# VH-VL binders against q09693r1to98, part 10

Target 1, 98 residues: q09693r1to98
Amino acid sequence: MKILASSTNYVLHNRLSNSQYEDARSKIVNFGGEFTNDAAKADYIFVNYSQINRVRRELRTIGTPLETCVSCKLIVKIDWLNEPKESLTPGNPYVIWH
Key: E = the ipSAE of ESMFold2; O = the ipSAE of ESMFold2 at other seeds; V2 = 0.75 times the mean of E and O plus 0.25 times the DockQ between their complexes.

## First folded at step 13 (VH-VL; framework fv_patritumab)

Design w2 (at its last look DockQ between E and O 0.96; V2 from the best seeds 0.71)
Fold by ESMFold2, look of step 13:
Structure w2 (fold): chain C 98 residues (1-98), chain A 118 residues (1-118), chain B 113 residues (1-113)
Amino acid sequence: as target 1 above (98 residues)
Amino acid sequence: QVQLQQWGAGLLKPSETLSLTCAVYGGSFSDYYWSWIRQPPGKGLEWIGEIDHSGSTNYNPSLKSRVTISVETSKNQFSLKLSSVTAADTAVYYCARIDYTWDYFDYWGRGTLVTVSS
Amino acid sequence: DIEMTQSPDSLAVSLGERATINCRSSQSVLYSSDNKNYLAWYQQNPGQPPKLLIYWASTRESGVPDRFSGSGSGTDFTLTISSLQAEDVAVYYCQQYYSTPLTFGQGTKVEIK
């Protein structure tokens, strides 16, 4: 099955152009994932940040602090979507939080 | 010691585009986020936005429609453009380094006064 | 947006005396996950850019004299200068970094009486 099958996925728009954002959404669907506009419901959150503290800041900004995401398993650097050779696990080098 | 040097045109007419450049010396350009902050005469400070070495930006929503921050990583420089200026955009503009981990500003440029005339 | 309000707007203090500046945020800047107050203080001497003094509400930046101290939590914060020196004539700003946009207080001008 596809690498994002059975997952619900959110893309944090900060530090992405509109075209980068739409490209990421398209890749999620192509990899079998479901997209959500609500970070609190996501299994995976894709971000253009290397430091979790700034992701936490932006999640606070949009009113969905990380602690409210009951289903969140991983926060992942968005570049993983460009060539997802390794499955998403806590040990994946693109994962910044689990 | 990290040093930020900034330059650009200080006098503009309404509807013109503000353009400022900041050069970074004595530190790692690629390890930090960089910011523009402005201070209208006699007023407090307003955060404009941030950029990293890859060119990824995050802007204050109040200015997002008019702001472009850009980077030239090979020169350790980043720049600010603010389109369609009015007298309300008259301010001292600072470039600054954001702390390695957190969102306070540990080094600042000298500032550039930009005046928008009639 | 989190609004930051400082008081007083200006303050005149005798050399060697204590100066106290208050900062209030419209929302708590204490993050329950790490129990830290996301608040910084800056000094802006005349004709100079701001300089970082304190972060985490109470942690002094390296090289800042120990006469500067910060306290408070949640929405109410204080910067204290225990023995005012001539070089401390400046405008002081608080800044929250809990959420974006990053916001600053309007400033408190400190002068020698």
Scores: ipSAE 0.633, ipTM 0.883, lowest interface PAE 1.5, mean pLDDT 92
Fold by ESMFold2 at other seeds, look of step 13:
Parts: structure tokens; C-alpha cells; sequence
Structure w2 (fold): chain C 98 residues (1-98), chain A 118 residues (1-118), chain B 113 residues (1-113)
């Protein structure tokens, strides 16, 4: 359950209900990760998008274009949090950017 | 060839809820995002929001507190509800398809004029 | 929000003459990562829905005549109709898709002189 230990994590709220957003935050904490409200500080960004271009659009919207996020290692589809069976690596099927 | 057909009540009183439906023909409903856009008479266009086949939505913050976009995927339909309307909500409302990858609109419905009377 | 401002609000152009429409954004819509301008143009004939003409500021949509061209970068864009035809009487809109909310210009009405 320490699968997110030592990571800082952001959840992009777009296309999530408030309930889904809070559920994702709870799962991050349960997996040992720290949560941030600042995408620019995150190691992992969890999203409800399959296309990176729309994630890039929303990061531009909130003032943290992907190019300014020096900490970001992976952008990950939010569904990975539901039943993580494999650790997050660039080859993970839920990863849409690395 | 993709076709969008839209319908709903065209005359409302203040405080009522606007309700419109858009049906999609001749294309893949599940592969695209779908949008509502409105145009007050003689004025410009305002993006309302987007939805996909799973029901996930993203709304214009200016309208978010009053807007609900929904899908009926089995019928290839999506709908708009806008609560607590006023005369400022009088507009032609369009449904549209968002390009597969980018955020411009490649197919549009014919539009529905919704008038909010006093 | 990125505000889109068009000029002029209307113009009258003789058949066969050149029409020029400007669109200005309140901040740049050029994304440095891909060097693309996130700008589209639409044509709306009377009583009709908008129709996509141009995306990426200068790429014509399929079926759009080559008399329509788009140019510009960053915050300043132009739609040009090189030789106005009767069917080109419409209102034209620019739209940015750089950030949400997606926003449109107020429109430019083109009429025959």
C-alpha cells in the first residue's frame, strides 16, 4: 500500500465530480502519497483524459503549462487509482505522458 | 456523414429550467466529445461545456453553478439543462462535435432559439 | 479568460474585391511547445449554424475554397477573402482553443457593397 510513498500528487479536477475528486485524493493518501493543490509541484498528475493535448490545455488554463512543471514525472489516467496492480513506470498502460 | 439534430422548448419564463436534447446520427458517438454553445440574438458565441459518452463533463466557470450536461449513450444523445433562467439566457443554443484531438468544432446542430420572457 | 476582439464589426466589399477581418486575443494563443497558434475561424451565413473554415490560424478545413486564407501569430490574426463572392455574405468568428473557457470573437459581418 506504499506504492505512492515519497511522491507528491495532483489531481486535475476537470471531468470529475466533487465525490470522484475526493475519492481520488483519499486513495492517494491511502497509497502513501502526499497531495498538492499545485500542479507545478507534483511528481504525478492524475487526470480523467485519454489525450494529452487536453491535459496540456487545462494546465495552460490554471497557469502551470506542462513545460513549467519541473517535478512532473508522469501524467496518469485517474482509473489507475481504483485498483492499482502495477507500479507507475513510463511503460504502465495508464500513463499518457512521461 | 455526421448529423446533429436538436430539440427542446423554445419559450420559458424567468426562473424556469432550460432543457434541450441533441441526437447524433451517422458517426461514432463514443469516440468524440460533445458540446453546447449559445449565441444571444445578434451577438457572439459562448461555450457552455463539453461531455463524453461516459458522462464526464467540463463546464464554462461562468455558467457552472446553473448548468448540467448529460448523456444517454444508448440513444446517442446528450442534453443541456440550465437552471434559474433570466432574459440574459435568451439565445440560439447549438450542439456541436469537438474535433477528435483539438478543441474546435467541426459539426454543428441547426440551433434552437430559446426565449426567456418577462 | 482569453478575450477575443474582432475588427471591424462590419464591412462592405464589392464583388471580386478583397475582404480583411482582424482578430486580436488578450494573451498569446501560440503554444511554445508545438509552435502552433490555437485559433480557428468560422463562417455563419444568415439563419445557419457556424461552419468551420480554418484551424491552426491558417489551415483550411476540407471543402473550403482557396480564396479564404488565415494568417497571423501570437495575439494578432487575419482572415482574408481574396475575391469576395455572393455566397461569402456572412458573419465571421474567430475562436481560441488555447485554454478554457473556449472563447469567440464578437463577429464581423461581411456584406456586398
Amino acid sequence: as target 1 above (98 residues)
Amino acid sequence: QVQLQQWGAGLLKPSETLSLTCAVYGGSFSDYYWSWIRQPPGKGLEWIGEIDHSGSTNYNPSLKSRVTISVETSKNQFSLKLSSVTAADTAVYYCARIDYTWDYFDYWGRGTLVTVSS
Amino acid sequence: DIEMTQSPDSLAVSLGERATINCRSSQSVLYSSDNKNYLAWYQQNPGQPPKLLIYWASTRESGVPDRFSGSGSGTDFTLTISSLQAEDVAVYYCQQYYSTPLTFGQGTKVEIK
Scores: ipSAE 0.630, ipTM 0.889, lowest interface PAE 1.6, mean pLDDT 92
ESMFold2 (binder alone), look of step 13: mean pLDDT 92; pTM 0.942

Design w3 (at its last look DockQ between E and O 0.95; V2 from the best seeds 0.00; counts 0 for: pae E 5.6 > 2)
Fold by ESMFold2, look of step 13:
Structure w3 (fold): chain C 98 residues (1-98), chain A 118 residues (1-118), chain B 113 residues (1-113)
Amino acid sequence: as target 1 above (98 residues)
Amino acid sequence: QVQLQQWGAGLLKPSETLSLTCAVYGGSFSDYYWSWIRQPPGKGLEWIGEIDHSGSTNYNPSLKSRVTISVETSKNQFSLKLSSVTAADTAVYYCARLDYTWDYFDYWGRGTLVTVSS
Amino acid sequence: DIEMTQSPDSLAVSLGERATINCRSSQSVLYSSDNKNWLAWYQQNPGQPPKLLIYWASTRESGVPDRFSGSGSGTDFTLTISSLQAEDVAVYYCQQYYSTPLTFGQGTKVEIK
């Protein structure tokens, strides 16, 4: 089974080039996840930030504050998509919010 | 003790590209986010955008089509380019450091007045 | 964008008297999850860059005299200088950091009467 099977995934475009964004989307699909353009519907939100407060500000900016994402389980540093050796859990070092 | 030193051309003609550089001394360059902020005469401050040591940027949407912020990490420097300037771009331009955690600014450069002739 | 509006545009205050500066945001900057107002105040003395005075609406930055205080919540904020000193002649700005773009008030100039 694939490591992102049964998940809906959003990639925050801030601080990503278009090619980095496209690469992240491709990796999500290749790992069995579904991609969404709506952060509020995602199980996982992938970000190029290390600090949650900056992610919160950008989610507010795009109109999907973290408080409205009832499905969201984890906010994850995008680099995990390069090294998906471990399943995503709250203890995973790439997870910045759970 | 952190110090931000900035420089660049102060007088431009319409349609030219504004180019400013900020050098960071006495602190960690790689641990912080860095910003450009401008102040038109008689107006409030306007945030232009931010950059980190890896070159990842986030811009004010009002300026995004004309702005490029870049970094030269080996020199602890970051720069601003603003293309196609008009008189409306006349302002004092500041470089500044964002707080380690929060999005207020704890250190500022001295500012550079840029005047765009009409 | 969250618009920040200050009042008055300028004021003149006698030495030793109270100066009061108001800042209003177009949307609340009170974040319910941490119960903090994501608002800062800056002082810009003549010929100088801005300097951080207050963050979280009411927390003084290190080295800021206690005559400076911030108050308010949600959309309405106040910077108070309890006893104006000569070195307090400056323009004062509020700034929200609740959402991007980061936005500032237009400034309030404080002068000695």
Scores: ipSAE 0.059, ipTM 0.743, lowest interface PAE 5.6, mean pLDDT 89
Fold by ESMFold2 at other seeds, look of step 13:
Structure w3 (fold): chain C 98 residues (1-98), chain A 118 residues (1-118), chain B 113 residues (1-113)
Amino acid sequence: as target 1 above (98 residues)
Amino acid sequence: QVQLQQWGAGLLKPSETLSLTCAVYGGSFSDYYWSWIRQPPGKGLEWIGEIDHSGSTNYNPSLKSRVTISVETSKNQFSLKLSSVTAADTAVYYCARLDYTWDYFDYWGRGTLVTVSS
Amino acid sequence: DIEMTQSPDSLAVSLGERATINCRSSQSVLYSSDNKNWLAWYQQNPGQPPKLLIYWASTRESGVPDRFSGSGSGTDFTLTISSLQAEDVAVYYCQQYYSTPLTFGQGTKVEIK
């Protein structure tokens, strides 16, 4: 089964060029994940930030503060999509929030 | 002590492009985010945007269509370009460092007055 | 955008007396999960860039004199200078870092009466 199978995924566009954003979306699909344009409905949120406090500020900015994401399990550094050697679990080094 | 040294042309005509550079001394360039902030004469402060060492940017939406912030990591420098200037862009422009973790500014350049003729 | 409004616009205070500056945000900057107010204060002396005084609404930056203190929560904040010194003549700004764009108050000018 594909590594993102049965997951709903959001990509935070901040700090990504349009081509980087589309590349991330393509990788999610290739790994079996579904896409959402609503961060509040995502299982995983992929970000180009290393500090969770900056992700929190941007989620508040777009009107979907982290508290509104009922299904959110992990916030993950976007570069995990380049070489996903380990499944996404709270202990994964690319995970910045769980 | 971290020091920020900034320079660039201070007098522009309408429709020209503002261009400023900031060099960072005495600290880590790669561990921090870097910002441009402006202050019209006798007025408050406006955040323009931020950049990291990889060149990733985040801009104030009010300026996003006209602003480009860039980095020259090998020189520990970052730059501001603001296109299509008008008299409303007359201000003192500061470069500043964001705190390692939080989004307040702990070190500032001396400022550069940029005047756009009417 | 979170709008920051300061009062008064200017304040004249006798040397050695207390100065009080107010800042109001259009939305709460208190984050429930950490119970911190994401608000900073800056001092800008004449002809100089701003200098950080206080973060998290009440925490003094290293090297800031004890006469500076911050208080308040949610949408209403206060910067207090307990005994005004000559070097405290400046414009003071509040800044929220709860969301982007990062925004500042319009400033409060403090001068000696």
Scores: ipSAE 0.077, ipTM 0.747, lowest interface PAE 5.6, mean pLDDT 89
ESMFold2 (binder alone), look of step 13: mean pLDDT 92; pTM 0.933

Design w4 (at its last look DockQ between E and O 0.92; V2 from the best seeds 0.00; counts 0 for: pae E 3.9 > 2)
Fold by ESMFold2, look of step 13:
Structure w4 (fold): chain C 98 residues (1-98), chain A 118 residues (1-118), chain B 113 residues (1-113)
Amino acid sequence: as target 1 above (98 residues)
Amino acid sequence: QVQLQQWGAGLLKPSETLSLTCAVYGGSFSDYYWSWIRQPPGKGLEWIGEIDHSGSTNYNPSLKSRVTISVETSKNQFSLKLSSVTAADTAVYYCARLDYTWDYFDYWGRGTLVTVSS
Amino acid sequence: DIEMTQSPDSLAVSLGERATINCRSSQSVLYSSDNKNYLAWYQQNPGQPPKLLIYWASTRESGVPDRFSGSGSGTDFTLTISSLQAEDVAVYYCQQYWSTPLTFGQGTKVEIK
């Protein structure tokens, strides 16, 4: 029923204000998802970037390079949380990595 | 071809706020990330931070508490403010464009010397 | 932060001779997943802004003369000017783009001997 049910979710803080970050966390909870502070454990990583290379850079910066995330299914542009009418699949236009 | 034109005050007193603006001509503003980089006289280069057309920023942690980068997207401009300046902030300040895909710089402004007096 | 260290700080080379500039990073900038070194080189002529010469450690930017070449991998990199010309008098910088903050070497000044 809920679009993020049974998912573990990480929000990359880069390029987000504290208010934007908290808004994203609230939306994830409202959609039935759980939070993690460990990117390597996430099913979905939400980001304020349009290019995967820059996300890879920042994951390296925080010590959790993408290669260490064995559970990650999708990296998603954070704006999807504003209008989540289409489910998260590899073909979703907000998905930048799968 | 892409051209970056920058301007702002070149002489400041300690504790003032540095303020510079960069205007982008001849290319896409919205498709790229934009940076400020500074160079103290006779010294190397220091990356200050980056911004995109939406106003989202990422700053060098060493300067984060004093730096604000902003955009005026309707004018294809972005700006740097650096608060509480000291003599250590004397430098040539450059605006620059990150490559479309990667994190090296393919176009640079001509630079603005900012001198912080005693 | 990844510290970038260049050597020498300054060198003087006769016209037509080879100039060699070294750059060392405090950690590897080689990404094993794509086998690319996240390293760039810039030239800064007197009174000018930096100009991109090399990216991916060894790929010349468009319009850069063939006498410029980059080599190395991991933590150790070299910029070579095979036959120094008068216009090559400049300060040269390496830059890593592996992680933020983006960092530059301290520069190597190349002069005619």
Scores: ipSAE 0.282, ipTM 0.812, lowest interface PAE 3.9, mean pLDDT 91
Fold by ESMFold2 at other seeds, look of step 13:
Structure w4 (fold): chain C 98 residues (1-98), chain A 118 residues (1-118), chain B 113 residues (1-113)
Amino acid sequence: as target 1 above (98 residues)
Amino acid sequence: QVQLQQWGAGLLKPSETLSLTCAVYGGSFSDYYWSWIRQPPGKGLEWIGEIDHSGSTNYNPSLKSRVTISVETSKNQFSLKLSSVTAADTAVYYCARLDYTWDYFDYWGRGTLVTVSS
Amino acid sequence: DIEMTQSPDSLAVSLGERATINCRSSQSVLYSSDNKNYLAWYQQNPGQPPKLLIYWASTRESGVPDRFSGSGSGTDFTLTISSLQAEDVAVYYCQQYWSTPLTFGQGTKVEIK
């Protein structure tokens, strides 16, 4: 049905304007996902980074290192939300960690 | 060989806006993140923030309310603006390149002393 | 913020002798998954910008003489200059890249005794 149905989603705000951040939150809800303000509880983490090491450093900065997210399945480049033609799987081109 | 050349006004009055520009030569501008780092006279180094070619920024929280870093990608340039300066902002300001993958700095500009007077 | 503390603040070493600089981070910068320490060392000669010497705590940057070596892990790190030369008179900084803000030690000034 909806491409983010039954998922809990976090958006890392680094490198996003407030407008871009709110747009991403709206798209998550529109695609059937739930939003969380706690990265450690997310199934998917959306980021404006292409390299996982920089995402890891920022997750450490906010006190929720990736190792504390027991639920996390994928870290995904934020641009996927603009054109979600393919389901989120480890092989998806927008996925930078699984 | 990558070279960073920086310029801008070196003497400011309190409340003015600091404005510096860094031009990148001999390398890829779009593949790297770029930073501003400052060094008060006789003191250590403070990271100000980073920017990529698309204009996306990440700032040191201690300065975030006063800092704007921007790019002019067609010229391979990025700039720093720091508003509402005081004497505490007197420092040598460096532009620098982050390593392609990791967050240490492999190339630095020569630095610009910015003095905020009385 | 991860606080980086260097010791000593300054040291004087005779030419040809060993200089030892310590750096301590307020949190571990060792990532167990890749077994790397997210720590770099820089040299700043008088009137010059910083120059990268070492990354991953112990890997020398290209062109850095082998008299420079880095060691340590977790929270405690050392930069060693095995035989001090005149051109090594500088201030040395450690830097963590474990988390943002990226932070530097306060510096250690190395002088000829």
Scores: ipSAE 0.541, ipTM 0.876, lowest interface PAE 2.2, mean pLDDT 92
ESMFold2 (binder alone), look of step 13: mean pLDDT 92; pTM 0.942

Design w6 (at its last look DockQ between E and O 0.97; V2 from the best seeds 0.00; counts 0 for: pae O 2.2 > 2)
Fold by ESMFold2, look of step 13:
Structure w6 (fold): chain C 98 residues (1-98), chain A 118 residues (1-118), chain B 113 residues (1-113)
Amino acid sequence: as target 1 above (98 residues)
Amino acid sequence: QVQLQQWGAGLLKPSETLSLTCAVYGGSFSDYYWSWIRQPPGKGLEWIGEIDHSGSTNYNPSLKSRVTISVETSKNQFSLKLSSVTAADTAVYYCARLDYTYDYFDYWGRGTLVTVSS
Amino acid sequence: DIEMTQSPDSLAVSLGERATINCRSSQSVLYSSDNKNYLAWYQQNPGQPPKLLIYWASTRESGVPDRFSGSGSGTDFTLTISSLQAEDVAVYYCQQYYSTPLTFGQGTKVEIK
């Protein structure tokens, strides 16, 4: 019943302090999600960006451009983890790509 | 029409901290990303990093251990600090605005020459 | 990092003649998702900051004269000034924005013969 149950999740470290990154990881686990260190395998990618094209740039930078992420369903602003009132869907205000 | 005005000390000694400020006029500060870029005399341009209005930064890995970019959103200003400077940090430093969506630079400050003595 | 290499470093061209500047990237800057080349060109007149001329490899920025054109794809790009004017004396830089760090070519100085 957990809000991230059955999901594999990646956190883009850019623009996060180490403590913000670890906080995001802890919240994902508490919400029932699994972690991956490989963005290409994630269902959800959490980011500290408001614009998809900057995320696309950073995914290209780490060698996993978005089109190679066959599992990715949503790219989500990381602040959703602070106040997850609804399940992640394409219509969610925190979703910047689907 | 957007204008970027920059200032800061132009002469430093080795080991000092470079500090520059850029003020943004005639545009939306909060909707754009802002960058510092430097140009050593007679050489090419090097991207230092970017920041948005919330204070979130992304740095060139070659400089990240020494660079801090910060904002004062209430003043529409952002600043560069580069610690532990050497003569290799002598350059003209520019502030610039990234395009609304993509990562080319549509407005530039006039530049500030920073000289680090030997 | 994507290295950008320009050729030549310096170019002398007679007024009214064609100037050609090449830029090569160490990796492709063509993004398959949108089929765009993430490549920009800048002009830097003496004593002034760079000014955006071209983005997407071939799209002129507003107010840029038609004599400036960009071409190329993937790793090889060209800036052409079809009929050099006196005000075109400057250093020209290419820049990739495909990935970070954002990187620039070393510049090509264009002078009048």
Scores: ipSAE 0.542, ipTM 0.878, lowest interface PAE 2.1, mean pLDDT 92
Fold by ESMFold2 at other seeds, look of step 13:
Order: structure tokens, then C-alpha cells, then sequence
Structure w6 (fold): chain C 98 residues (1-98), chain A 118 residues (1-118), chain B 113 residues (1-113)
């Protein structure tokens, strides 16, 4: 099965160029994932941040603080999409929150 | 311990591009986020944007169309370019460091007055 | 954007007396997850860059004299200088770091009466 099959995915735009954002969306589709425009409904949130507190800041900025996302399993550094050698688990080096 | 030194041209004509550089001494460049903040004479402070060591930026929406912040990590430096300046861009410009984890500013450069003639 | 409004715009206080500066945010900067107020205070002496005084609304930065204290929660915050000294003549700014853009109050000028 595809590595993102049955997942709902949000990509945080902050610190991404338009081309990086579209590239990330294309990779999610190729891995079997579905997009949402609502971070509060995502299973996975992909981000260009290394520190969770800055991700929390940006989620507050868009009106969907992390605490409103009941389904969120992982927040993941977006570079995982470039080389998804290991599945997304809390122990994955690209995961910054679980 | 940590010092931010900044430089750049202080007099511009309208439509020119403002260009400032900030060099960081005495701390980790790669672990922190770096910002530009400006202060028009006799007025308050406006956050311009931030950058990390990878070159990833986040800008104040009010300035986003004219602002470019860049980094030269090998020199521990970051820079500000503001295009198409007008008299409204006359201000003291500061570089500053965000706290390791949160978004208050613990170290500031001395400031550079940039005057745009009208 | 979270708008930060300070009051008064200026005040004059006798040496050794208490100075009180208010800051109001247009929406709460208290984060329910950690119960912290994402609010900082800065001092800017004439001709100098701003200097961090207080973060988390009430935590003094290292090296800041204990005559400076912060209080408040949610949308309403206060900086207090318990016994004004000559070197405290400055403009004081509040700043929220709850969301971007990061925003500052317009400043409060403190003078000796």
C-alpha cells in the first residue's frame, strides 16, 4: 500500500515557495494521501520548521491552534517527502511532534 | 556575549533598493531565527520578517511584496533588501535574534538610520 | 493581526515613585496549552536599541533590576517600575509573540516629573 494511503494531509505554507508547496502536494498525491485545507482535520501536518513552538505559533496565526486538531498524529518536517525511506512513526527523525 | 553588527547605505533616493547586512558574533547562527525590525523617527517598532540558516523566510504581509531577507550561513550573516523605497521607508533598521524557542527578541543590533530623500 | 495598544502615550513620574504602563491586545495572547501569556516588554533609552526586560508577561530577563515587574493576563497587561530611577527615562514597548506578524505597542514615554 502507498505510504500515505488513507491519510488526510495539510501542508503549512509558511517558509515555502509556491513551487515547494506544489511539489509537496504532488508528492503527497503520489504517495496516496488526500489533502485538506483545514489543519484541524489533518492526520499529518507537513512543515518547514525544526521547532514545534514555531509551528504552534503559525497554527495560532491561521486560527487553528494545534489543540483543535483532534485527528493529528504527527507533525513532520517537509523534507521527509523527498526521501520517505522510513514510514511515519513517532520515532522517525523528521517527526517534530506526536 | 552575542553581538549583532549591522551596516549598509544610509541615504537613498525614491525608487532605489535599501540594502543592509547583519553579522552575528559569539553564538550559534544555525540554531536561531533572525529578524529585521524598523522604527520610523519618533515612532514605534514594526517587524519586517525572519529568516533561518537554511534561507527560509517569513515576512510581515504589509511589506511582503517589496522585502527580501537573505542569509550567508558561511559568514554568519543575513541581509535585508527593500525595493522601491519612498519617504515612508525612512527609519532606523535593526537586526535582532529571536529567543531559541519563542518569538521575543533577546539581542539587537545598534541600528542603522536609512533616510529616503523626497 | 493582533493590535497592541499602550496607555498612556507618555507619563511623568517623580524620582523614587511608581510608574505604571498599560498594554492591551486586540485578542488574547494567553495560550491555553501552556497557560502562558505570550507578551514581552522592552526598554529603549534615547539613541539605543530596544532591550528585553520581561517575557511571559511577568518573567524578568537576566540582569534586569527587580524594580521592573510585569503582570496581567489575556488581553490586559501592566509594566510597573516600583521606584523610578534616572536611568529609567525611556520609551517602553510591549510586544506579542502569540501569532505573526509579531506586533508591538506604539510605546509609552516615561519622563521624570
Amino acid sequence: as target 1 above (98 residues)
Amino acid sequence: QVQLQQWGAGLLKPSETLSLTCAVYGGSFSDYYWSWIRQPPGKGLEWIGEIDHSGSTNYNPSLKSRVTISVETSKNQFSLKLSSVTAADTAVYYCARLDYTYDYFDYWGRGTLVTVSS
Amino acid sequence: DIEMTQSPDSLAVSLGERATINCRSSQSVLYSSDNKNYLAWYQQNPGQPPKLLIYWASTRESGVPDRFSGSGSGTDFTLTISSLQAEDVAVYYCQQYYSTPLTFGQGTKVEIK
Scores: ipSAE 0.557, ipTM 0.884, lowest interface PAE 2.2, mean pLDDT 92
ESMFold2 (binder alone), look of step 13: mean pLDDT 93; pTM 0.946

## First folded at step 14 (VH-VL; framework fv_patritumab)

Design x1 (at its last look DockQ between E and O 0.94; V2 from the best seeds 0.00; counts 0 for: pae E 2.1 > 2)
Fold by ESMFold2, look of step 14:
Structure x1 (fold): chain C 98 residues (1-98), chain A 118 residues (1-118), chain B 113 residues (1-113)
Amino acid sequence: as target 1 above (98 residues)
Amino acid sequence: QVQLQQWGAGLLKPSETLSLTCAVYGGSFSDYYWSWIRQPPGKGLEWIGEIDHSGSTNYNPSLKSRVTISVETSKNQFSLKLSSVTAADTAVYYCARLDYTWDYFDYWGRGTLVTVSS
Amino acid sequence: DIEMTQSPDSLAVSLGERATINCRSSRSVLYSSDNKNYLAWYQQNPGQPPKLLIYWASTRESGVPDRFSGSGSGTDFTLTISSLQAEDVAVYYCQQYYSTPLTFGQGTKVEIK
């Protein structure tokens, strides 16, 4: 089973070039995940931020504050898609919120 | 205590590119987000954008097509370029540090007046 | 964008008297999940950069005199200087940090009458 199988995934575009964004989307699909354009429906949100409060700010900016995502399990630094792929758990070094 | 020192050319002609640099002394460069903010004469403040030590930026949509913020982390410096300036870009430009956690500004440079001739 | 509007644009107040500055946001800056108002106030003395006075609408930054206080919630906020001193002659700005772009009020100039 691929590492993102059965997951719905959102990528916050802030601080990503268009090519970085598309690369992240491709990696999610390659890892068996489904992509969503609606952060409120995601199981995982991938971000180019190190602090949750800045992510919360940007989710408010796009109209989908974190509280609207009832299914969200983890917010993850996007470099996890490029780095050694230990499982996504609350203790993973790339996880900034759970 | 943190000190922000800024420099760059203060007089431009229309269509030129504004270029400013801010050097950070004291404190941690890599732990914070850094911003440029401008203040037209006799007017309020406008946030231009932010950058972190990795070079990742987030810009005010109103300026995004003309602005580039860049970083030289090894020198604890970040820079602003604003292309195709007009008289409307005349302002005092400040570099500033965002609070460690939140998006208000705790340290500011002294400002650089940039005048674009009409 | 969240627009920040201050009133008045300027005011003149006698030394030792109360100065009151209002700030209104076009949309609430109160975040329901933490019940905090994402609003800051800055003081800009002549020829100086802005200096942080207040964050979270009412929390005074360290080193800021007790005569400065902030109040309000949601869309309506007030900065009060309870007893104006000569060094308080400045332009005051509110700023929201609820969403990007980060936006400031147009400023309120405080003068001695």
Scores: ipSAE 0.553, ipTM 0.877, lowest interface PAE 2.1, mean pLDDT 91
Fold by ESMFold2 at other seeds, look of step 14:
Structure x1 (fold): chain C 98 residues (1-98), chain A 118 residues (1-118), chain B 113 residues (1-113)
Amino acid sequence: as target 1 above (98 residues)
Amino acid sequence: QVQLQQWGAGLLKPSETLSLTCAVYGGSFSDYYWSWIRQPPGKGLEWIGEIDHSGSTNYNPSLKSRVTISVETSKNQFSLKLSSVTAADTAVYYCARLDYTWDYFDYWGRGTLVTVSS
Amino acid sequence: DIEMTQSPDSLAVSLGERATINCRSSRSVLYSSDNKNYLAWYQQNPGQPPKLLIYWASTRESGVPDRFSGSGSGTDFTLTISSLQAEDVAVYYCQQYYSTPLTFGQGTKVEIK
């Protein structure tokens, strides 16, 4: 059983090189998650930001304000994908919004 | 008390690469995001991009293909490179700090005039 | 991109008189989630870098004199200097931080008449 099984996942490209973005996509798939190009459909949104306000800004930029995503459960710092020791719950130290 | 000190190129020929450095004194380098902003003579301000202490960058799409912002965290410094300059890149270039939480700028360097000859 | 347009481009005002600067955004910078206007104002004295005056459209930064005030919402904003002083001769810029790229108005030069 994989740690991202049964999840739909989005990666915010801001502050990632193309290589880092593709690496994150590969890790999501390797961990059993489904990838989406539509933030509004994601269960988890992975970001390279430490503060939610800047993530909200970028979601406004791409036309998918956080308030329109009915599926969103967590917004997670992308570094979690490098070292996923703890499952994704609201208490996880990589989670910046729930 | 935060101070931003900047230096670099003053006069360039077309096709050269603009290179500027900003050193940060006082405050926390690692807790903030840092930006470059430029101002053509007699014109308004244009945001170039941002960087944090880890080296992660976010660029203005209008300049993204020519811009590299880098960080030297051990020296509390960040830098700007703009490739393939033309006369249109003549401007005063500022380094600045974003507010801790929000995306307005609370501290600015004194600016560096970069002139691209024609 | 959210385009920021200021008016007028320049303004001549007598000492002690009111100066009014307008800023319009091409899209609303009012975020419905928090009901805040993501709009800042800067002052740039000759030969100096910009200095933050106002954020959230109407909140003064520390040390900014009471004669500076900001108002407006959505797409239309105003910076008012209630009694112009000699040191207020500067170019004034609005800036939105609602979305990226972060964008500024073209500036309004305030001079003494």
Scores: ipSAE 0.645, ipTM 0.892, lowest interface PAE 1.4, mean pLDDT 92
ESMFold2 (binder alone), look of step 14: mean pLDDT 92; pTM 0.940

